# VH-VL binders against COP9 signalosome complex subunit 3 (csn3), part 9

Target 1, 171 residues: COP9 signalosome complex subunit 3 (csn3), of Dictyostelium discoideum (Social amoeba) (q54e53r186to356)
Amino acid sequence: AFKKYKKAIEAFKFVITAPASALSAITVEAYKKYLIVYLIQFGSVQHFPKCTPAVVQRNIKSHCKPYTEFVQSFSNGNINDIMNKASSGAEFFQKDSNWGLVKLSIKSTYRRNIKKLTQTFMTLSINDIAEKVSLPKAKAEQFVLKMIEEGEIFATINQKDGMVTFDECFE

## First folded at step 5 (VH-VL)

Design g1 (framework fv_ustekinumab)
Fold by ESMFold2-Fast, scan of step 5:
Structure g1 (fold): chain C 171 residues (1-171), chain A 120 residues (1-120), chain B 107 residues (1-107)
Amino acid sequence: as target 1 above (171 residues)
Amino acid sequence: EVQLVQSGAEVKKPGESLKISCKGSGYSFTDYWLGWVRQMPGKGLDWIGIIYPGDSDTRYSPSFQGQVTMSVDKSITTAYLQWNSLKASDTAMYYCARLDFFDYGAFDIWGQGTLVTVSS
Amino acid sequence: DIQMTQSPSSLSASVGDRVTITCRASQGISSYLAWYQQKPEKAPKSLIYAASRLQSGVPSRFSGSGSGTDFTLTISSLQPEDFATYYCQQYNSYPLTFGQGTKLEIK
């Protein structure tokens, strides 16, 4: 739940910034997870934590290319570019047991985009939300319901016409 | 190698219970939605529902709500479709299929099917 | 529910022919449409998702197009192994719905 990703980021940063004379497998694995978890937590890309050793910075990109390309698609691509990079890197993410984390980062982006809509509009249909965030209507509805259930947004859905009213204060 | 392997053909009488299975292998079972699709003899494809193995969240087609139950056992990477009381009209081929990478609702991998015959 | 209607319901063609199958949704589904191929006594095989994107391993002679309500599956040069029933499926709204199928038969 709460604090899970912040704690994980702290742990990965500790590994990545440790003094090193050579790039280790442990550092490579920590870096892969760091990139994706940072995206989940903050919605932005942080390529290297402060004080990352020079040997790590020089050598790690060649060991993490699918990951760096994937996270970069979030800062300069649209959702289709993100999906394309996830698909092209899927084999590597699955081999590393990080595919669930990759999907979670994409899901967190949809949640973030939906939350932005609640700050801009008072009322939107589920279809409007789906179009604006590039999801099937069925999936947009699932996201909205889950976010209401988890207290991430405050809204009421009209069961008959699919209209969503964003009521009550944000946070 | 990603595979969905379904249980063998079943021959049942009306009123009997039945549970058929779909075992996933070669992928992270809890990270993909699984769907069930019915095909009556000589007819087209008819969607039953989808289940997310990670938390057993389900969505049923209104036509099948209350008629069947979907479930999973994560420890053996297996999904189930169950009837409490079979009817002759349940005679059909039943397919399980995995949803695409992003769980949008397109199917990418299909099981071989389980033929269910219900007759007196 | 979104109704999916395929045209034609059956089609006879010869090897080497260009074959076109259409699928119409009763309401807008953006590009959330998939195409499946089912050979006699076999499970369906996924061909296309997102209206136009080819599944891995599917020959390039298959292509999909369309958005909104009108969609097309094209086989540019029909091969013997392509004789099958083809289904479209929308995944924009629940319940997920399939077209009735188009049976492609040898002439």
Scores: ipSAE 0.437, ipTM 0.797, lowest interface PAE 2.7, mean pLDDT 89

Design g10 (framework fv_ustekinumab)
Fold by ESMFold2-Fast, scan of step 5:
Structure g10 (fold): chain C 171 residues (1-171), chain A 120 residues (1-120), chain B 107 residues (1-107)
Amino acid sequence: as target 1 above (171 residues)
Amino acid sequence: EVQLVQSGAEVKKPGESLKISCKGSGYSFTDYWLGWVRQMPGKGLDWIGIIYPGDSDTRYSPSFQGQVTMSVDKSITTAYLQWNSLKASDTAMYYCARLDFFDYGAFDIWGQGTLVTVSS
Amino acid sequence: DIQMTQSPSSLSASVGDRVTITCRASQGISSYLAWYQQKPEKAPKSLIYAASSLQSGVPSRFSGSGSGTDFTLTISSLQPEDFATYYCQQYNTYPLTFGQGTKLEIK
């Protein structure tokens, strides 16, 4: 997944940084995907890659307002603000066929936040995790189970009491 | 625009198999969870389960685990609910519903329902 | 499983009235509660999510409040089309569970 997004970012960068005398529709579409995929890959925002032409920098934001507002919401780390910006822009993201990427960037944020908890705590209940990452308990449990299944975290869940024990990473 | 369209009413006998459908349109089918809800005649709503069309991941209510099977065919944006052997107690209206775009578990769009009657 | 209990089970009101119905969870569910409206022979319609957030296209006379275990749905000025059965639903834990419904009838 990591390697796939890195290659995609490189491809979008080539389109965005190509010498240009005017802003093209191809560049606008590449930029929209670049913003979201960069966020998925790195968990941070980069508005323009190096060597972006002046005409692109001057004009592109007015064509990508829902995208720039959405990624900017990540600077605060507040998941509720992120989700509010996603919902207000949902019509545009769906129209552009980018809604799946937007949802994936939100899921990546929850996974990133859960993974940070495994580095801080030895044991947490599903309730603790849910409260700390702002999810329903059912959804927090679903994320934890999926992350264990995919080898993203090492943990054991006691179904009786909902306690999660985070295991040491040996490799 | 965004809608879920369910298959027509069914009249079956105990022991028969049945598969009902729910077709999504006007949205990205593989990016939203779909749920199934049962409503027995004159009764309230009972959650059956949810399925994610993108990878066919499922979560069933314990009350329905092993009684029904949820599946999807993403090529025709359609979800299915299936019984191998119907019982008279399966008589109910069955709704499909899309989970909200946050995937938390609140439903935002509902199908019109499929009435299933099981009697001898 | 979390039990959702609605009160009253039925309520009679007149057009123009302010109507409130309540929903109580057997365990804390934070704000993870939705409200649905169902008319006879029709599918449910989504009204509110996250206890207080109005669904797109739902009239502003509908509002929700509450957190933890006690929740309220309010209709500020009842209209003829509002006579229906209303359901609450928690989505904090699996299985998802609904209240038994509150039938809103014309006085």
Scores: ipSAE 0.378, ipTM 0.777, lowest interface PAE 3.1, mean pLDDT 89

Design g11 (framework fv_ustekinumab)
Fold by ESMFold2-Fast, scan of step 5:
Structure g11 (fold): chain C 171 residues (1-171), chain A 120 residues (1-120), chain B 107 residues (1-107)
Amino acid sequence: as target 1 above (171 residues)
Amino acid sequence: EVQLVQSGAEVKKPGESLKISCKGSGYSFTDYWLGWVRQMPGKGLDWIGIIYPGDSDTRYSPSFQGQVTMSVDKSITTAYLQWNSLKASDTAMYYCARLDFFDYGAFDIWGQGTLVTVSS
Amino acid sequence: DIQMTQSPSSLSASVGDRVTITCRASQGISSYLAWYQQKPEKAPKSLIYAASSLQSGVPSRFSGSGSGTDFTLTISSLQPEDFATYYCQQYNDYPLTFGQGTKLEIK
């Protein structure tokens, strides 16, 4: 997904950094997608690409308040704040056809948090993982199984006791 | 504006097939799980299963596995619940409901229900 | 399967009363519990998710509390439109399961 998102980010940057004397609707839409896709790709917030015109920097955030508030909630790392901002902005994200990207960015955060656990612990139960990443048990299990299936983590699940053994990942 | 609209009441005989529908509008249909819930006359709520319209992934309650089939048609933002051979014990109100936006399993929007009556 | 048990099965109350309904899970479900209101011949309406979070448009007189196995729905000052059957539902594990319901009737 690195190549796909990297290419998308470059396309949005091109639109956002184009010389401009006034803010355009095309730039606003590109900026909305840029914020979310950048977050998915890098796990961090970059509010403006290099060489963003002054008129865009001055005016765009007021047109993208649900987006800027949502991505900013990631800076604190509080999943409840992220959920609250996503929920309060849901109508806007759906109207813009960006809801799938918003959900994907949240999913990417859970995957990243689970991956951090694999670096800290040798074994954890599904219940332990669920509690540590703030998910229902069923959803934590679903994430772990999918991440194993897709090679994002190396682990073995003992269905009998619900224990997950994390294999050490070497470069 | 966000709505789930279900098909009208059905009266059927045992052994007949039936397919009822649930049409979503006002939201991104393929980005939310959709569930089905049965309520027998005078009884409480029983979870049937959930389906993800984006890829047709399904999860059924063990009590309903093999008794009924969930499906979707993304082109018309519609989900279906289907029986190949109805039984009198299938007489109930059937609700469709959208799962919360993170797909955790709480329902946030409900359809009005479809009454299915199966009698000889 | 996780069994959800509600108490009481029915109660009678007057407008202005504080009403409390309890829900118990047969095993720990953290805070993954929802509450629904169902009026006669109507679809359920979502009231609360995550044990204590109000759904959009739900009056502030409704509140939820609890975690683990014991949960409570409270209506601080009962209104005429609140007479209904209330259901809890756990969503910590599959299959999703509902309580048997608590019927709130006018005194």
Scores: ipSAE 0.542, ipTM 0.814, lowest interface PAE 1.9, mean pLDDT 89

Design g12 (framework fv_ustekinumab)
Fold by ESMFold2-Fast, scan of step 5:
Structure g12 (fold): chain C 171 residues (1-171), chain A 120 residues (1-120), chain B 107 residues (1-107)
Amino acid sequence: as target 1 above (171 residues)
Amino acid sequence: EVQLVQSGAEVKKPGESLKISCKGSGYSFTDYWLGWVRQMPGKGLDWIGIIYPGDSDTRYSPSFQGQVTMSVDKSITTAYLQWNSLKASDTAMYYCARLDFFDYGAFDIWGQGTLVTVSS
Amino acid sequence: DIQMTQSPSSLSASVGDRVTITCRASQGISSYLAWYQQKPEKAPKSLIYAASSLQSGVPSRFSGSGSGTDFTLTISSLQPEDFATYYCQQHNSYPLTFGQGTKLEIK
C-alpha cells in the first residue's frame, strides 16, 4: 500500500522540481496530487519539495487555492475544520478527479482517531465512537467493521447492544 | 455532467428473473457509494441498500436482504439490482442514487428511475 | 429501526407564503438528516444534508434546522415550482429510513 504512494510522490516531485521559466498545466496537476498524496503517506504537510523553481513557488498557489487551504486545515488538527475545507472545495476536487484522494486523506484521519480510542478505552458503543470521531453511526460502524476485517484494530462487536470491546494487540 | 442513467421500464410475470441497471458518468464511479430506493405506486420512499463500487461492499436494509442482489461492473461504470424470482409486491419505481461519504450519508444525485411492473 | 414521522401529511399554500414542514425521529439522530423534494413522475431532488446545509444549486429560500429528534424544513417565500412532495431521511444508523412524505398543494 505504502510503496505505491512513495513512488507517486517521487514522480510528482520530478515534475514539480523540473527547471522552468513559466508555470505549466502539467506542473499544476502534479502539485495538486503531490499535496494530497504526501499528506496520506506522511500525515503531514510539505508545501514544496526541495529545489522547486522560484516561478512555480510564486505562482502555483493561486492555481491551487482549494488544495492549499485543505491541506493547511490538517495543521490545525480538527476533523470538523478538515471537513469544512473539503466541502467548500468539493467542486474543484471533483472537476480535477482528485476527490477520491481527498476522501482517502480524510478517511485516514478517521481511522487514526478510531485507533486512538482503542488505546484509551476498553469498551465503547458504536454510538460513542461515532460521537467521539464526529461521524454518523452508520459510517462509524462501517469504519470499525472494515478496520477489524483488515486487522488494523482488534475488537469484538456485540450486535445485540452495539457494544465494542477492544482487545489487546497481539502479533 | 454528473449523471446516473437507469435502464428502461420492465413488465414481468411472477416467478421471472430481472436485472435493472444504473450507469454513472461524469464522476469517479469507484469513489462514491450507490444506493437503491424503492417507491411503490402512490407510496413513499423505501431504502433497499447501498454498494461501494470500489470493492463491491454492500449494506442491505433487513427487509430486502435475501430478496434482491446489488452488484457493479466497474469497467462500464454500471450498478445492477437483480431479482431471481419476482413477486407482484415488487411492482414499484426503483431509483439509484449516489451517496457521498462526506455529505453525512445524504443522496446527492438521483437516476431517473426504472418502473417495474409484475402482474399475472 | 429509527422511525421518521412527518407533519403535516399534506398542506395547502399560496405563492409567497412561508411554509414549514416538520420531521420527528423516534430516537436521537444528532444532525444526520436530509431533505428531498419530489415532483410528480420525477426522481427526488436533494435539498438539504446535515439538517441545515443546502445542496449546491438549491435556492436560498429553502432552509433546514433542528438536531436530535425534531427537525424543520422551511420555504421562506413559496414559488410555483415548489409544489411537490417533501421527504426527510435519517443517516445516523442502518437501515436508512425516510419519513412518509408531506404533499405541498396549491390553495
Scores: ipSAE 0.025, ipTM 0.630, lowest interface PAE 5.7, mean pLDDT 86

Design g14 (framework fv_ustekinumab)
Fold by ESMFold2-Fast, scan of step 5:
Structure g14 (fold): chain C 171 residues (1-171), chain A 120 residues (1-120), chain B 107 residues (1-107)
Amino acid sequence: as target 1 above (171 residues)
Amino acid sequence: EVQLVQSGAEVKKPGESLKISCKGSGYSFTDYWLGWVRQMPGKGLDWIGIIYPGDSDTRYSPSFQGQVTMSVDKSITTAYLQWNSLKASDTAMYYCARLDFFDYGAFDIWGQGTLVTVSS
Amino acid sequence: DIQMTQSPSSLSASVGDRVTITCRASQGISSYLAWYQQKPEKAPKSLIYAASSLQSGVPSRFSGSGSGTDFTLTISSLQPEDFATYYCQQYSSYPLTFGQGTKLEIK
């Protein structure tokens, strides 16, 4: 999946940076997906790729306000703000058939934060993980189990004491 | 293609401030933790801390906590190590190094080092 | 803090020799151990991670083994470019700690 999203981003960048004398609907659609997929891939915000035409930069954000507000909430690192912006923009994301990508970007943020913890600690309790990534204990446990199941992290859970032991990632 | 390029050698007096840099290229800068390692003249390697450029999350060695500050500028793919007030004991080679996100803390790519000399 | 002790502190060897360097952790670190090579006035170079996994581009004559507290780095047939100082590093817990280094010198 890592390489798939990078290819998607390059395709969207190609559309967004194409020479233009006016803003097109194709460019608007590519920009909406670019913002969200960039978050999924990199965990950060990139508002405009290099060489974006001036007409696109001047006009596109007014057509993409729910998207720009959503991705800007990631700059604060507060998951509650991210969830609130997703909720307030949900109607527009659904109409654009991008709601699945928005939800995936939120889930990818939790997974990225949990994966960061595996690089810092050998062992952590589920409660510690939940606190550090701003999730209820039950949801943190579900994310950890899912990530282990899918090979995203290598770890063992002792469900009696809630301790998680992190292991090497083998490719 | 993947490389870390550090700023040039520095000669300072005790009490002066200093900020050295480490510029990443050829990879997704925000996907990897970046670490700093000190090596005093003729001595071994000593871990300072790590920073995640995506959100500036930091982990410091207890012996360096409060003595130095790590930061990043994502727009120019550059990490910084900063002192507010240098001491003669800060004289050392300083390396930045990238942690592979799949190895849980081993360094895979190293910068060339910045020599910092603090003398009166 | 986990203390890493390397043995020997220095050794002399000839080209073609099989060389073994040992690293001991003061407490169990599973396989969370890396090995680095440093030549005089150069930055360290990554050799091994996860105790036994070879870094991309590192010659196959280098190998790592061990788990828990006792680890070894082996060079199966020493080459002229292998004379350097070698460091082990644990990443099982914070703070990250390095061994004191083993200097490999020409005999």
Scores: ipSAE 0.000, ipTM 0.457, lowest interface PAE 18.4, mean pLDDT 84

Design g15 (framework fv_ustekinumab)
Fold by ESMFold2-Fast, scan of step 5:
Structure g15 (fold): chain C 171 residues (1-171), chain A 120 residues (1-120), chain B 107 residues (1-107)
Amino acid sequence: as target 1 above (171 residues)
Amino acid sequence: EVQLVQSGAEVKKPGESLKISCKGSGYSFTDYWLGWVRQMPGKGLDWIGIIYPGDSDTRYSPSFQGQVTMSVDKSITTAYLQWNSLKASDTAMYYCARLDFFDYGAFDIWGQGTLVTVSS
Amino acid sequence: DIQMTQSPSSLSASVGDRVTITCRASQGISSYLAWYQQKPEKAPKSLIYAASSLQSGVPSRFSGSGSGTDFTLTISSLQPEDFATYYCQQDNSYPLTFGQGTKLEIK
C-alpha cells in the first residue's frame, strides 16, 4: 500500500537539501511531511536527509516542534507515549492537513509490529497478538484479517481456537 | 531470493535497433529504482541512468541522454534498455542493478550482464 | 560532473597483507560513497554503502572510511578470493560517477 512513499520522500528531500542562505516556508512544509512519511516507509526516524544545509538544520526544528516530538516518541517504542504526542499535537497536525499522515504512521507501526511477530513465532492466538502489540483483541483481529487480505502477511486463522498460524512466505 | 536476470548476448550490425531486458524477482519491483551501467571491453563502469518502475520516472546521464531509452513493464517485472540505431562504439557489457538511491545510493543487487557486440 | 579518482590504478599484494585503496572526489560528497568488487567475467558486487556501512554478507575484513573528498577501502587481512578490481561510486549528485578502478593482483 502506498509504495509511492519512497518517491514522495525523494521529492521532499530535493526541497530540503536545496542550497539555501535562509530557511523558507516551502522547506518547512516539506520537512513536516518528510518526517512523517519517512516514519511510515521505514519505521524509523531520520531527522535530516543527506546534504541538508546548515542553516536549515539550525532553524527548522523550532518551526516543527510538534512533528519532531511526535517522531521522537517512536524511539522509545512505547505506544502510549506515541498516542499522547499525537493527541497533544493534533491541533497543529489538523491545521497543516497532516493529521491523516500522522494516523497512517501510527497504523503502520501496528502493522510493522504484527509483521515482526510472523518472523519470531510459528503460531500465536489473536489474544497473544493483541497483548504483544498493545491493542484490544477485536482491533488486533481486524489488523490481522486486513493484512492477510492485502497480502502483507501469510497466515491462517483457526476460527475454533482463535489461533493464527504464520505460513512460510513462498520465495 | 532477490535476483535480476538479464537477456542473452547480442551480435548486431551498425544501424540496427536493439532492446535488452532485465527481469526482477524475489522483491517488490515497483519499490526500487533500477539502474543501467555500461562497461566497455577492458574499461571501467559508466552509469547510464535509473528508472523508477512505479511510474516510469527516469534520470539519465548526460552522456547517454537521447542515445538510449529506459522503460519498464510492471506486469512482468521487467526493465528494458533500447537503441534505435546501434553504433560500433556501443559494444560493451550492459548491467542492470537495483538502487535504493535516496536511502543509500548503492547498487545492492546486480544482473549477470548482457554482452552487446556491434560490428560490420 | 563529480570526477572520482582511485589510487593506485593497480596494486600487488600477498595473502595476509593489509591492503588500502583510496578514492578522491573532485568536490565534496559528504559520506555518499559506495564500494564495489568485480571479479573477472562477473558482475560487480556491493561491498560498502554510505562510505562506511558494510553490505549484508560481506566479510568483516572489509571496511570503509572517509568523508568529504577523501575515502579509503581497507582489507585487514587479504584472502585469495579478494583478488579483484575495486570501484568507488558517488551518489551525492547526478550524474552518478564511478572511479576508474583499482586492480588488486597477486604479488
Scores: ipSAE 0.000, ipTM 0.466, lowest interface PAE 16.9, mean pLDDT 85

Design g2 (framework fv_ustekinumab)
Fold by ESMFold2-Fast, scan of step 5:
Structure g2 (fold): chain C 171 residues (1-171), chain A 120 residues (1-120), chain B 107 residues (1-107)
Amino acid sequence: as target 1 above (171 residues)
Amino acid sequence: EVQLVQSGAEVKKPGESLKISCKGSGYSFTDYWLGWVRQMPGKGLDWIGIIYPGDSDTRYSPSFQGQVTMSVDKSITTAYLQWNSLKASDTAMYYCARLDFFDYGAFDIWGQGTLVTVSS
Amino acid sequence: DIQMTQSPSSLSASVGDRVTITCRASQGISNYLAWYQQKPEKAPKSLIYAASSLQSGVPSRFSGSGSGTDFTLTISSLQPEDFATYYCQQYNSYPLTFGQGTKLEIK
């Protein structure tokens, strides 16, 4: 999962930073994926990797406006702004076959926010989690269950009262 | 154009099996949940369940759990609703609908519906 | 289960009227409410999500408001094509539940 995205980022960086006299279509496509996958992996924006050629830096953003606007919405961490930019760019993301990655970056943000809650609280109801991360209760429950299933968080859900107890894992 | 196209009307007898379909086009099929909604003649809307085509994860309404099976075939961007043994009370219009962009539980695109009539 | 109750069950109105339909949830659902329009013998059409957000292609005369338990759908200037049955739906909790519907008829 995280190993997969790290290797993908390295591959995209290789394409983007290759010496070039002109901007190529392959570089544009690599840059689009680089922006989104970097968000998934690190939860932050890096517009240009080190050693990006001047011709790429000068010309690439005009070919990637929906992508740069989407990733820039992460600077404030406001989920509503992120969702609005994803929605306005949806046609372009779908045409490029990158819609799945865009949705994964949004899901990654919810997962990151839930994981932060496990470090702050010992117990929370599903309702509390939902309110704190801005999700419907049903969706918050789905995220928590999947994250437990995948070993991303350690928690026990009392389905009778909807209470979630976050377990500490010491190594 | 984003569309959900459902299979044609069915007339069946009690005890028969049935599988109706909902074909998605114009969008990334595996990136959206699909739901099924029943409407009995002259009645309102009743939620059956939702399925995620990406991994076939399902959530059923308690009223429909064990009565129907939802499935998908990703290779032809098609979702299915299946009965092993139909009852007269299954007579209804069945809609498929795509969950909105946010993957919550609001529907944004609806199929035209499949009328299922079960009588002897 | 969260019960959704619409009021009124039916109403009669004239073209040009301002029409308001209400929906009440039996427990708090934040803003996780959608509105649908259904014309006779046709599939429902999505109008509003997140209580107040208009779906793409829906005329601006439609608006939604409310949060928590009480919600309204307003049609500011009724048009002939607006005569239909309207449904609210909560999506805060499973199972997803619909209101019983409000039938909007010509006066």
Scores: ipSAE 0.547, ipTM 0.827, lowest interface PAE 1.9, mean pLDDT 89

Design g3 (framework fv_ustekinumab)
Fold by ESMFold2-Fast, scan of step 5:
Structure g3 (fold): chain C 171 residues (1-171), chain A 120 residues (1-120), chain B 107 residues (1-107)
Amino acid sequence: as target 1 above (171 residues)
Amino acid sequence: EVQLVQSGAEVKKPGESLKISCKGSGYSFTDYWLGWVRQMPGKGLDWIGIIYPGDSDTRYSPSFQGQVTMSVDKSITTAYLQWNSLKASDTAMYYCARLDFFDYGAFDIWGQGTLVTVSS
Amino acid sequence: DIQMTQSPSSLSASVGDRVTITCRASQGIRSYLAWYQQKPEKAPKSLIYAASSLQSGVPSRFSGSGSGTDFTLTISSLQPEDFATYYCQQYNSYPLTFGQGTKLEIK
């Protein structure tokens, strides 16, 4: 999945940076996906690839307002602001068939936040994790189980007390 | 508009199989979880489970695990709830409902309900 | 499982009254609580999510408050169309659980 997103970003960059005298619908659609996929891959915002034509830079944001507002909300580092912008733009994202990517970018943010906790703590309850990353306990548990299953984190869950022990895999 | 339309009322005998449906329209069907809720006559709401149409991932209430099966057909934007062998205690109104934007477990859009009556 | 208990089970009121119904969780659920309205022979309608956030299209006379274990739904000035059964639901933990319902009846 890591390499696939990098390839997708390169494909979108190719479209966005192509020499142009006017803004095209193809460039607008590529830019929308570029913003979200870049966020998924790198956890940060890059508004324009290097060498983006001036005509694209001047005109594209007015065609992509829900997208630029959504990705800009990540600069605040507040997951609730991110969720609010996703909700307010949901109709546009769904119309463009990009809602799945938007949801995936939010899920990627939760995964990054959970992984950060594994680097800080030796042990946390599922409830502690949920509170720290702003999720319902049920969803925090789902994320932790999936991340263990996929090898993204190394941890053991004690089902009796809901305690998560983060394993140090040092070497 | 966003809506969920459920199949019509069913009258069945104990031991019969049944499959009821919930058709979504006006939204991206594969991007939202769908839940099923039971309401027995004169009683409150009881959660059955949720399914993600994108990959058919399911979470069941322990009370309903093994008693019913949730499934989806993405090509016709339809979710199903199925019984292999009905019991009289399955008599109830069955609702499907879409989870909200957060997928946390609050419902925002509800189907009109399917009445299932199981009697001999 | 988290048990949700509503109080009262039924309540009689007149148009124009201020009505409050309460919901108590057996464990802390932070703000992961929703409220639903169900009229006779109809599907539930979503009113409130995240304990206090009003769903789109719901009249401003409805409000929710609370966090942790104790929650309240308030109708500031009861209208004829508000006579219904109201349910709270927690979504902090699986299985998702509903309160038993509060039936709001004409006095």
Scores: ipSAE 0.501, ipTM 0.815, lowest interface PAE 2.1, mean pLDDT 89

